VH-VL binders against Large ribosomal subunit protein uL10m (mRpL10). Designs and how they scored, part 5

Target 1, 224 residues: Large ribosomal subunit protein uL10m (mRpL10), of Drosophila melanogaster (Fruit fly) (q9vpl3)
Amino acid sequence: RGKINIQRPKAPHYERARVVAVTQPKYPELPKAKSCFKTRAERTQQQQENPYNEIIAREVRNWLDHSRLVAFFHLSSITADDIFRVRVQLHKQNLHLKSYGSKIIEQAVKNTRYEAIVPLFHSNHCIVFSPDPEKTAALLRIVRRVPQMVLLGGIVEETMLSRNQLVAYAQMPGLHAVQAQLVQTLSQAPGHLIQQLQAHQNSFVQVLDVHAKNQMNEETPKST

## First folded at step 7 (VH-VL)

Design d1 (from k9 with light chain Y32F)
Fold by ESMFold2, look of step 12:
Structure d1 (fold): chain C 224 residues (1-224), chain A 119 residues (1-119), chain B 111 residues (1-111)
Amino acid sequence: as target 1 above (224 residues)
Amino acid sequence: QVELVQSGAEVKKPGESLKISCKGSGYSFTEYWIGWVRQAPGKGLEWMGIIDPSDSYTRYSPSFQGQVTISADKSISTAYLQWSSLKASDTAMYYCARQWDYSFPLDYWGQGTLVTVSS
Amino acid sequence: DIALTQPASVSGSPGQSITISCTGTSSDVGGFNYVSWYQQHPGKAPKLMIYDVSKRPSGVSNRFSGSKSGNTASLTISGLQAEDEADYYCSSYDSSSTWVVFGGGTKLTVL
């Protein structure tokens, strides 16, 4: 009413209620004055360990231990729809597309023969796992259409392969073809059996030689 | 062993159409892509695009999208590059080359097809 | 488009060693070991001389070698011969465009 401002004390009441409501914490944290100090052991353990990362690292190790085919790719920027379509195509072939942080990969392969893969993860990446090494050709045909996925290399039957070796492996007739040829040879007439065994032995030795040479590139005194 | 053989040199007028070919032998034609590379007179190499002959999947360099058509007939192990309306600036040597995917080298090349477009 | 940078020309005498550089960025030469080198004589198709930075296809002389450091790849030709006179092109996958890029080419002259 009038020019008399000093006689209106109503604002303090509403301001007090509004101030209390606005000052409520958006994130519940323990006040510093009321916080309990962590022990040195707890603080050191918390600084050096992340239990969630160890669980994920064990998942990666389990995939590595139970997959006969592992392929590593660099992954450039790609839409969620496009990568989902690729994941669906791969899943139909029992091929499992995964991505993990480089620290997780480092932890998963520490003190294993797979430690050499860590440098592949210095940039964006993805990994494809499968129990089926015969799916290598299918994998490569699917991902070669994806310009954002660049083949870096892989592991087939516990053997590290460069990308060129992986492509060469995919172009071979495969273990099932060698096994089928052996069965066919044993069923054949006597005169032809000797020649077929020699031919199939050469094919089988060729597949084994590729696999053995890749294994022998690793020095493993434990294996002799 | 691996060989890419291209069709012979062409002399054309602006506005004419043209289709040149690249026939592969000595390997499984559908296991590798065919890429096309242009080289203008006295200039460097310029990648135009690729085709996967197994199902005719194609991808073009942005500079050539809509300017040429890449196709293949896998039954005769042949890839094609074609223009619907040639320009004088299309005068160049055109190579086909074999490539496994986007990041692999062009390991075998055709001998080239010289296309000359002038009035 | 992003091209790889090469010197326009390089020269050397028979028996000398020469190096041709190919400079890109972290998205291509610096980010991948997928650098290739091609030799092209006048009127002829290019020929793959080096792939994956340093590997030689069968039939390519061991006088040709490749390397890289950072964003720069190098082709080295030792024991230079008259037949080495040609144009040389580098190439690399480029993750930013998801496309192969070529260098502008280097003309090697053997004195």
Scores: ipSAE 0.678, ipTM 0.855, lowest interface PAE 1.5, mean pLDDT 79
Fold by ESMFold2, look of step 8:
Structure d1 (fold): chain C 224 residues (1-224), chain A 119 residues (1-119), chain B 111 residues (1-111)
Amino acid sequence: as target 1 above (224 residues)
Amino acid sequence: QVELVQSGAEVKKPGESLKISCKGSGYSFTEYWIGWVRQAPGKGLEWMGIIDPSDSYTRYSPSFQGQVTISADKSISTAYLQWSSLKASDTAMYYCARQWDYSFPLDYWGQGTLVTVSS
Amino acid sequence: DIALTQPASVSGSPGQSITISCTGTSSDVGGFNYVSWYQQHPGKAPKLMIYDVSKRPSGVSNRFSGSKSGNTASLTISGLQAEDEADYYCSSYDSSSTWVVFGGGTKLTVL
């Protein structure tokens, strides 16, 4: 009976079902043997998700490729009215607030230099895209008033910036002129590129070290 | 050098009004928020609320909503914390601190203003 | 809504290393790398010692270090000195309340 269907739509599954229902055709389950029916239904659902995921992943890739400003935020629980007001306010500044599933982000940045951003999307998030890096200050002024949006970091002119670096970038006088000078310096300065890659690598190494330390701690929790 | 300088200690009676100040220097005052933090005698730190001095955007902790008023005069780089009617329970040390947004650290603190409310 | 939990006190002898814990939930310490630690001597304002879990502001001794595992952040002070005797507070953004929350504080005594 319907007990099995009720058990399937858990809160996380419910969120996924809503997205699929809006953007993909639904295939009804066939009245066949449990084993055969489940196998066919699972294959069909997987196929539907994969094509939809690829289409959305291409959309994300296009945003990344055509945005000179990208900012990443954690998104806490927020009413539909509040997030809509934020989206409208950002849109007036040519700032485009989007949210995508972590799997879609992972697909979009696979085999790109942006793979390092994937850990940022393990929890609720949103992304702001813009072709206008000079809008960084406006972006930060708007989202600072939104307690549910927490800045994680960003990308400016294809350079990954920490949240502290993004704030510093936005605070520089004559943003357009300074922005051009900053980007030119970053593009031509191997030492700065190495230093930024070193900081990026250190963050990745720190994550790996924490993972190894956690495995070691789990095996030998107490001594003296 | 970033510095926050607060007004001096106050001794008041219940029912009196009070306005204490926090003056920022060494940075662009309107680029950062000022947050107010309360510390009752022998107790920990409590965040009371914030103000963006650029346009006076404020947000109060629910525990302090309606209990105090946070304001600023950006022309003199000064933020204020004000009570219309003090209670004995308002006896505490009050700090101002600089903050970029809700998730950033309180990186520079004023020296504190001790407010004592007793008969 | 729920304050971060710290031990009420900790003590150590000069030269020892000590660790102060700060336990929250997945909505704060566990969910973000935005844990800060503040040192407060009696009668003085708090001073930022660690931010973003493990980063030190300019002028803070490298004897102070921070880390976290799961929902627990830790401040470690190595080579304990008499001037380290103070109250220590952790702080984190909390997504459930959308406010910064403080721990209850830990009094460090240097014996």
Scores: ipSAE 0.688, ipTM 0.861, lowest interface PAE 1.4, mean pLDDT 79

Design d113 (from d1 with light chain N33K K55D)
Fold by OpenDDE, look of step 11:
Structure d113 (fold): chain C 224 residues (1-224), chain A 119 residues (1-119), chain B 111 residues (1-111)
Amino acid sequence: as target 1 above (224 residues)
Amino acid sequence: QVELVQSGAEVKKPGESLKISCKGSGYSFTEYWIGWVRQAPGKGLEWMGIIDPSDSYTRYSPSFQGQVTISADKSISTAYLQWSSLKASDTAMYYCARQWDYSFPLDYWGQGTLVTVSS
Amino acid sequence: DIALTQPASVSGSPGQSITISCTGTSSDVGGFKYVSWYQQHPGKAPKLMIYDVSDRPSGVSNRFSGSKSGNTASLTISGLQAEDEADYYCSSYDSSSTWVVFGGGTKLTVL
């Protein structure tokens, strides 16, 4: 009786193979982990003229109006767990991750200063809100580790920034630091100015003195 | 000025280990990530992976997962690419490049390190 | 997996304008949002020429421009010069796959 090769079992007889092939439970492709974020299609379908859309739009507006930092992200297929993890991390920094339908966003920002953000919401997206613009660096640090979140841009202190500008902003010393530097620079400026002004005056006086001395020497008659 | 300087060319035999380096200067090394790109002779560019030097967070392309190790020493602003056992197929030019994150471009590149693996 | 397809080669005469295409086959419309272009001369490291589809880094000639229509990104080089002869690679981040993808490269020959 030939040693049953457990590692490479002989292909079953054709008939058995056929039966096995037919009886192989077609495991439904595990539903792609429905991202806790409804697909764009699902969101769009649900965004029929639902009276609730107005309420949500108002909420979005409220977030926009009260946030000093707003960041927009494209969101690819992400698991609920990953989203939750990110949300927790962001929340620890007083950053609020939200997701809204494109139509809701459009409605929310229509005829507002935020209307320019509408083109950013053509795909799955999420928004992070913060009352603190100084959290920009912290935000970016967190979201960079989330490969499914792609930074699109943001609003900082009511200014719309591209993603590059947002990164640049995050790299800047804090406003207070910049202010401190400015104050320091300004405080040093008068000293330098005074020194420069005094230097010029002193040089002028020296030149005049030399001129005066030279004139005095020319007026001394060679007493032959 | 931002600069990435890579270690010199390497000639190795199959089965040998190798670690090449990429030193960054002219910027805050921990604020940007370092990506590695392979280019086989006469072939195109292949993204290998990326590292955040600040905490050594690393991610690999599937093709390179388990094949190489990316590391960094932030104290000396240096990133590393290493093999435990080289293969002839590892013969390529290897570039390090600065990258803010996955979606940002590789904006500054090292000069490349040629790795030749021959029996 | 997003694959970026480039023509193998493009040629042009000095002073002409040429375009190199990069077509993404990704099912995810979002994955092709940020396209970069790299120039590589023989024996040299790649150089970033265009990022975010159409933005130019400092120091890159304004002869290089980028555009995108649908799933096709394009690099246009106007006023072709001999120095432009190089390999050009498009790149994009695939947010679905979560890695950076390069095109196969295009060899530009200046005739």
Scores: ipSAE 0.843, ipTM 0.922, lowest interface PAE 0.6, mean pLDDT 87
Fold by ESMFold2, look of step 11:
Structure d113 (fold): chain C 224 residues (1-224), chain A 119 residues (1-119), chain B 111 residues (1-111)
Amino acid sequence: as target 1 above (224 residues)
Amino acid sequence: QVELVQSGAEVKKPGESLKISCKGSGYSFTEYWIGWVRQAPGKGLEWMGIIDPSDSYTRYSPSFQGQVTISADKSISTAYLQWSSLKASDTAMYYCARQWDYSFPLDYWGQGTLVTVSS
Amino acid sequence: DIALTQPASVSGSPGQSITISCTGTSSDVGGFKYVSWYQQHPGKAPKLMIYDVSDRPSGVSNRFSGSKSGNTASLTISGLQAEDEADYYCSSYDSSSTWVVFGGGTKLTVL
């Protein structure tokens, strides 16, 4: 009840040490009497901390290297149940929600072109990785219904994009999607083909027009 | 392509049990959720609840919590709405509809199942 | 705990534009950020006309448009036609919970 676990205040440290120690092929042997001068707890903590951080940093680098879509979010307070449901929804679209400590992110991107992302991770955050850049629209549709996740920007095809650039990218139809629509309309009556092409053109023009109006409003505000 | 086909109309007496079905086709059934909507005769739409067929995660509107059971059998792409003991007030049209999840619109609707509870 | 208020009925003549309002009773949960509109003809299932305030599904006429100002969403039908005579429902969700709310519905009569 009111009992305090004094005997094992840092149980997770020993669990992590067992995993890392099993995977290491060799132990350091440089110091003459290394075991005599270090406590058992000190050795375990040193081993857990250093190799665990690098293993996780390698995972982050692996995700960055193999993901064609990476999106960064600020994460407001959210229940564990709600974030789990969001993670499941994202996973259905091959979108993988992850969170890492800022120290791990800093270690992962050190001496890379991505060092500029480190300041994004000094507050609550999460990252979405995906091999499928065409899923950007699906990502944004899911996240806009999750006010606790605020888009900061992303990486698409190894190019860093701001929030506005990522949103604009998501609104563009993919080449494969456009080609599939053309094939579908060719398999139908000629009148149907013209209608679908005109509807697609009108939608694309409307997106560009909204974008242009937003830029004009910011550049030349009106007076009453 | 995307179709939701519901079971046929039912005429039941108060106290009887009932299970109506909604079969999805033309899409990956487990990638979308199925919501249920009630419409009493001459009345508006009432959202009853939703199920994720992939793991049977279920949520109910507070008005319907404990009143009905929503379930799914993903092996046959079918969702169900079930009453253990019908009341006359359960007389209504019942629709199933597809949602991406609980926060998305109901984009495809079944044709509806009329449930009549009388006599 | 959100409730969506719609007028019971609206009417218009062919060729005119009409607007149906949907007003929330709560602004603290953001439930009106994402509003959907459904059309229902007598004896038929509802049809999604507008989602996410102003987006149209494929196959919905551009005569239907949606907008939002404050806690009020609006569905506008331009070039009113006899076939537009139906019941219209707005819908939203509570972002802090997992259930959907419909408005009470608006009967559109084309005179």
Scores: ipSAE 0.006, ipTM 0.500, lowest interface PAE 9.2, mean pLDDT 75

Design d12 (from k9 with light chain G31S)
Fold by OpenDDE, look of step 8:
Structure d12 (fold): chain C 224 residues (1-224), chain A 119 residues (1-119), chain B 111 residues (1-111)
Amino acid sequence: as target 1 above (224 residues)
Amino acid sequence: QVELVQSGAEVKKPGESLKISCKGSGYSFTEYWIGWVRQAPGKGLEWMGIIDPSDSYTRYSPSFQGQVTISADKSISTAYLQWSSLKASDTAMYYCARQWDYSFPLDYWGQGTLVTVSS
Amino acid sequence: DIALTQPASVSGSPGQSITISCTGTSSDVGSYNYVSWYQQHPGKAPKLMIYDVSKRPSGVSNRFSGSKSGNTASLTISGLQAEDEADYYCSSYDSSSTWVVFGGGTKLTVL
């Protein structure tokens, strides 16, 4: 009876090896610490809210809360000099032109009554703030002369208005009486207004997406 | 009711000057801008430029810059389009239209002025 | 240069729905896009039919509707009628170029 070599056990018969291989307990892989495999996106999300961003977000919120007139604009390619000129003109009317990043805006308005404005900030934009809703006409007069600034809409007396409504508001005589009526009318269809304001931004995003897709398709060489 | 009424058809020779008019009514003339649009025979619409009648601020499409002059007289609610020297290629229908600003639509149109430039 | 491309012609039978497309170039699609549609009958001035992609002016039939997907705006005419036979132009403002652009126009024929 050959000495069982305990140090080098003979490989089991092929069939036995198969059975052993199949019957080997599959130990569940130790849960990879979720923390080590956070996707770049998750890491970027966990990127510690830059204290600076929080401060700016707070500033934005403060502007929104203390402004009775807020107007949103698309801002195309404009020179620093031109924007400065516009800023000066607006400032003379106690209108404050500000530009913030989309992320900052999103952070600023998150879980607030202003959350509906977020879709407006997918592209280059600027915001004009005023404590005086009567300055709407003055604001529009100034910005109409700036072809790089496109009116998207605004907030007047806590009511979101489309660009057309804002123009109409500015044209109304006797702002106080009309304002009340406007607010009442606008309060009846906030969803539609939001949709209208969002429609432009959504359309823009869609256009960009289509362009991106088209570019990708053009770059795919027809493998002849 | 908002209306834009343009001057009548013009028949001119090359080299002649011309000024056509567009009179607005039914709204505050100085609150809206006036755009001009050219349409050559059998062709599409071409935006030429725009004027703010309140202070005669003007802007032109690049294709029409230096080719025409847009002006306005707010006292009589009238906008003008003029040529210093007409060309045969200027033969077209010309429309004025109300436009609040660059990004707003042309919401009301004049009936058009046909300009014919022939030798 | 910003260009809006429309089909040269579209046709439909009475009662049908037709769609006219207006496609902008990549340069045209800035951060915003306001698209308008105009109807022009022969020998007549253009009439605004749709503005801001999908809004109808007062007095315009609800048979006319506008939409946008990607870089293409569309005018849809439902329940096509003989009176709808006309040229249709799309228009957009480009804030980068700072001028208004018209499409080449589409001739709609009602068969």
Scores: ipSAE 0.845, ipTM 0.926, lowest interface PAE 0.6, mean pLDDT 86
Fold by OpenDDE, fold request of step 12:
Structure d12 (fold): chain C 224 residues (1-224), chain A 119 residues (1-119), chain B 111 residues (1-111)
Amino acid sequence: as target 1 above (224 residues)
Amino acid sequence: QVELVQSGAEVKKPGESLKISCKGSGYSFTEYWIGWVRQAPGKGLEWMGIIDPSDSYTRYSPSFQGQVTISADKSISTAYLQWSSLKASDTAMYYCARQWDYSFPLDYWGQGTLVTVSS
Amino acid sequence: DIALTQPASVSGSPGQSITISCTGTSSDVGSYNYVSWYQQHPGKAPKLMIYDVSKRPSGVSNRFSGSKSGNTASLTISGLQAEDEADYYCSSYDSSSTWVVFGGGTKLTVL
């Protein structure tokens, strides 16, 4: 009975070797532990790939796609009770008040026809959605009474309108499509809207920079 | 054409009551709000408050809260600014102006009402 | 509280271009850029000249233009005329405070 040399096992028969080679569980190469030191860029990208953010982004897109009326607002400091009251009032009119982070909005509208709205979302904002463009007047009536909500603009029948155009639209009688076109024609060139939006964007960046600087200054302990 | 016409100049004594008016025309009076602005002699503009004439919703600047009353009668397209008891410091020009909401500009102005309070 | 700061006075010669600045306090001017400019002649009511930073109402001369950089809004008057001599006020809505704020005004003299 030949001592099975456990230290030098005889090479298995060719057929067995083949079966073993084929049946060897190809353990997926343990993903090379990508060094825990993901670059800030990679971390930012991974944060963007958060499944939760994707879900919310899809929700935003869904709202945009199914809304014939969308209004954008700057939202200053407001109490939870006050915003709740506003939400209730709007809801009674089938107007839906939503708030999303700027990053989520950016993700949601990236490479879509709505990408132009991104500059509006550099600060605290809220959005009102409605399937009915005829509710524009009702919307404006409600939100005018909320001093903390500042109308920035909107989308009506797939047309982006400035705040002034939106007001004008709400005041016009007749076919909504014709109204939107008329307001667009009467209002200064789309270029001005973009400039205004860009101006807002630049202003927001500056505010963020100032805020960041202020935070940094507060964290630097005066080495007395 | 949009026009705001204010009541005439007033000369009053301290302690007297006063109500001045601003009548709007050339637009739907209830679609826009009316703001009031004070300008003391040789001084700048001060926003006092605003009213929605559709239901008389009002809001005041803190400095004018409780000092004046803003009201409106939509049936005659008129807004009002009133004092229960005038002070010498109330001497100023008072302007009404059309404003769609808080964040919109004062796009049309009344001619102003001069209020003089002197002992 | 948002404060808008304007120079007390600016002067220019006929035909020149002048600029009036309006600087807001850092915390509030950055969130929405709805700055308006008003012209006031002596003994007259203010007149809206610029709204939403750079928009002109109907009937306002194209010599008047508005811009904004950072926390500073600017009114530029090109081709200065004698009739432009007036007080100019900038204004903005403070949504945090929930009231309209005016600058201190700038006296423009046409020399």
Scores: ipSAE 0.868, ipTM 0.940, lowest interface PAE 0.6, mean pLDDT 87
Fold by ESMFold2, fold request of step 12:
Structure d12 (fold): chain C 224 residues (1-224), chain A 119 residues (1-119), chain B 111 residues (1-111)
Amino acid sequence: as target 1 above (224 residues)
Amino acid sequence: QVELVQSGAEVKKPGESLKISCKGSGYSFTEYWIGWVRQAPGKGLEWMGIIDPSDSYTRYSPSFQGQVTISADKSISTAYLQWSSLKASDTAMYYCARQWDYSFPLDYWGQGTLVTVSS
Amino acid sequence: DIALTQPASVSGSPGQSITISCTGTSSDVGSYNYVSWYQQHPGKAPKLMIYDVSKRPSGVSNRFSGSKSGNTASLTISGLQAEDEADYYCSSYDSSSTWVVFGGGTKLTVL
């Protein structure tokens, strides 16, 4: 199967993890005893090397590698019903809302250019992935109504952007639209060419800067 | 250049209705929210609420819920703040300001509308 | 009611530097780098001077700078001038209320 969907974990994998936990020695929250120290230490080692953590880390890595838009949010207290409604709204736009443990994120970005994002995941968070960077405007329109999701920044075409840069990116015309405006301007009467180019200069420079950052990012291979 | 222009000062009596306006120019009016901020004489700033002019989505602070109405007419790039029945305690300066969303700054402000309510 | 805490007033002489503090909590100033500062001259609207803790909008003098440490943000005005005499308000997003909260304001007097 080509697509990865982690929003709805398969029941067998969840039941396997639950069954393994039930058959193990007593957990760290148990009354103090000789076995508590041993089981805590052993459980910590087993937890650190759990193969499900590796599988989930590969999933995150795949999302990062195949998503041209990634947005990071701090998530404050929100009901399960509210976050589910947001997830549904986002999914309709090919925007995939996910949340992962900070250790899993750390494993997923180890030895990649994205290691700088790890501190964002020390608190409650969520991530939105999409293969379509043109969906940035749709993303922002939806999450603006969700005060519990506070935009921190994102990645567009492998370029790290601040929240202000993401908003500016979402307000820019598409690259093909800017390119078409330039071509139309060059084919117009000579007296109007400079005026049209000056009117779009700031937006065009911003789009080119994102392009330059994307080209620079493509020259820095991912560890994929 | 981004500009918010508010309607002129108002002198009213208790119990009267009032609608003040805030007209935005120099930007896409429906891409940003308009927030309303109250400043009583000699006091600080109080956030009253916001409107998204694109579809009239509104949210009020609990202190002002049910006491005032925020609305907009996007066809003329104008937001409104309205009272159905003014009180003397409504005497204040009222500002509109532009905001992207709840966590972004109020980056451009109107000049303010002084509302005076006295018998 | 209980907004961000600012001193009621500060003063300084022309040419000196002054700092205005803005103390919040871990749910606002402590959680986000989304602190803003507004300048308000008497009878005028507030003007955004600093956003995102330390960034200046276009047209704001580099004499204005911002920083934060823990739950406290600071606005620093260097080379104090008579025109800097105004009220200054900080603001931050507060995750507990889920909207922007303001400080009580600080009156800056240039002596």
Scores: ipSAE 0.525, ipTM 0.793, lowest interface PAE 2.2, mean pLDDT 78
Fold by ESMFold2, fold request of step 12:
Structure d12 (fold): chain C 224 residues (1-224), chain A 119 residues (1-119), chain B 111 residues (1-111)
Amino acid sequence: as target 1 above (224 residues)
Amino acid sequence: QVELVQSGAEVKKPGESLKISCKGSGYSFTEYWIGWVRQAPGKGLEWMGIIDPSDSYTRYSPSFQGQVTISADKSISTAYLQWSSLKASDTAMYYCARQWDYSFPLDYWGQGTLVTVSS
Amino acid sequence: DIALTQPASVSGSPGQSITISCTGTSSDVGSYNYVSWYQQHPGKAPKLMIYDVSKRPSGVSNRFSGSKSGNTASLTISGLQAEDEADYYCSSYDSSSTWVVFGGGTKLTVL
């Protein structure tokens, strides 16, 4: 009687476990996978919590907060002498060449409008800071001669600019009011630099078109 | 309208010198570099080097270092490519093109100058 | 390695869509969105068709588009026309050589 269905067949599972354990006591090869992945995660976490990392991240935040011009570069193999010469040339123009670890950059820009720049620092890089956005042309003239420094983009007056927009900004003939207006018009939503370039490309073209029309309407007296 | 106009085709013998030109117009000539690109008959494009006309800063591909001279005269918005002693292997089409720097595109090209070197 | 690899030729019929690949390395196509495509008709100078992977200069038909995935960039031509028959070259800055590199070129034939 009793219905056999009330007896669940759980016992065979437990008997298999005992027999399998005795007959095949091979342990998993945990050291290869476990040690490698766990150690990497722990190293990364330890690096983020290092007190000196926070001090350096604070330095980066300070540069970002007090610089009206910031330019980002990918840096390939370059000799210490060559990068030193570049640093000296830039410093003479109040342009400050810095390099920081990618984790430091992530920490420095966390919870800021500049979080979109983090992907730019997954490879070897450097950053140029300056309080003087007027120095953009001087910056580009110097770094054009340094093929190991590849321009990725920048920030001018707290607005993220693509490399093409940064070059266009530098080529404007000293029209600071117009340049400030252009930067304000190019203001973009938070996001990756590439995303913002593709999403807001039309707004930059429209601003340049308005700028060209203003010059035509004023009818310059260059004929004299 | 940005335009690069190159000098005409040249037929030369080995050992002769040659200077070909590239004149830019329609833009501020000293704000952009001029690059030179070689294309041998039936072959692809090969970057030779560049010049910044503002101060004559030049850089050459290793394959062309010492084989050719790149120069410019910014007063007439003209860049030059020059050989002191031509070889038969210099037979090719030579283009000049405008470029901001190494990582930017060659956005405007001259029509090309065919150089033929044969005995 | 340092050169950009393109197929030697591709072909398509009028009205169809074709894609030309350009495979580089992590030091060029993989590192930068600074890939350009040039069209060259026989006996003529190259013309810039695409820059920065996907952007078109003014005057270039929107039938031409570009994309990139990993170390490979692609030029896509939709609605093929007889006038599209030409050689196509990709280019990129290569940080390992520190200058511009070109692909070997792809001859597009419109059948």
Scores: ipSAE 0.613, ipTM 0.829, lowest interface PAE 1.7, mean pLDDT 78

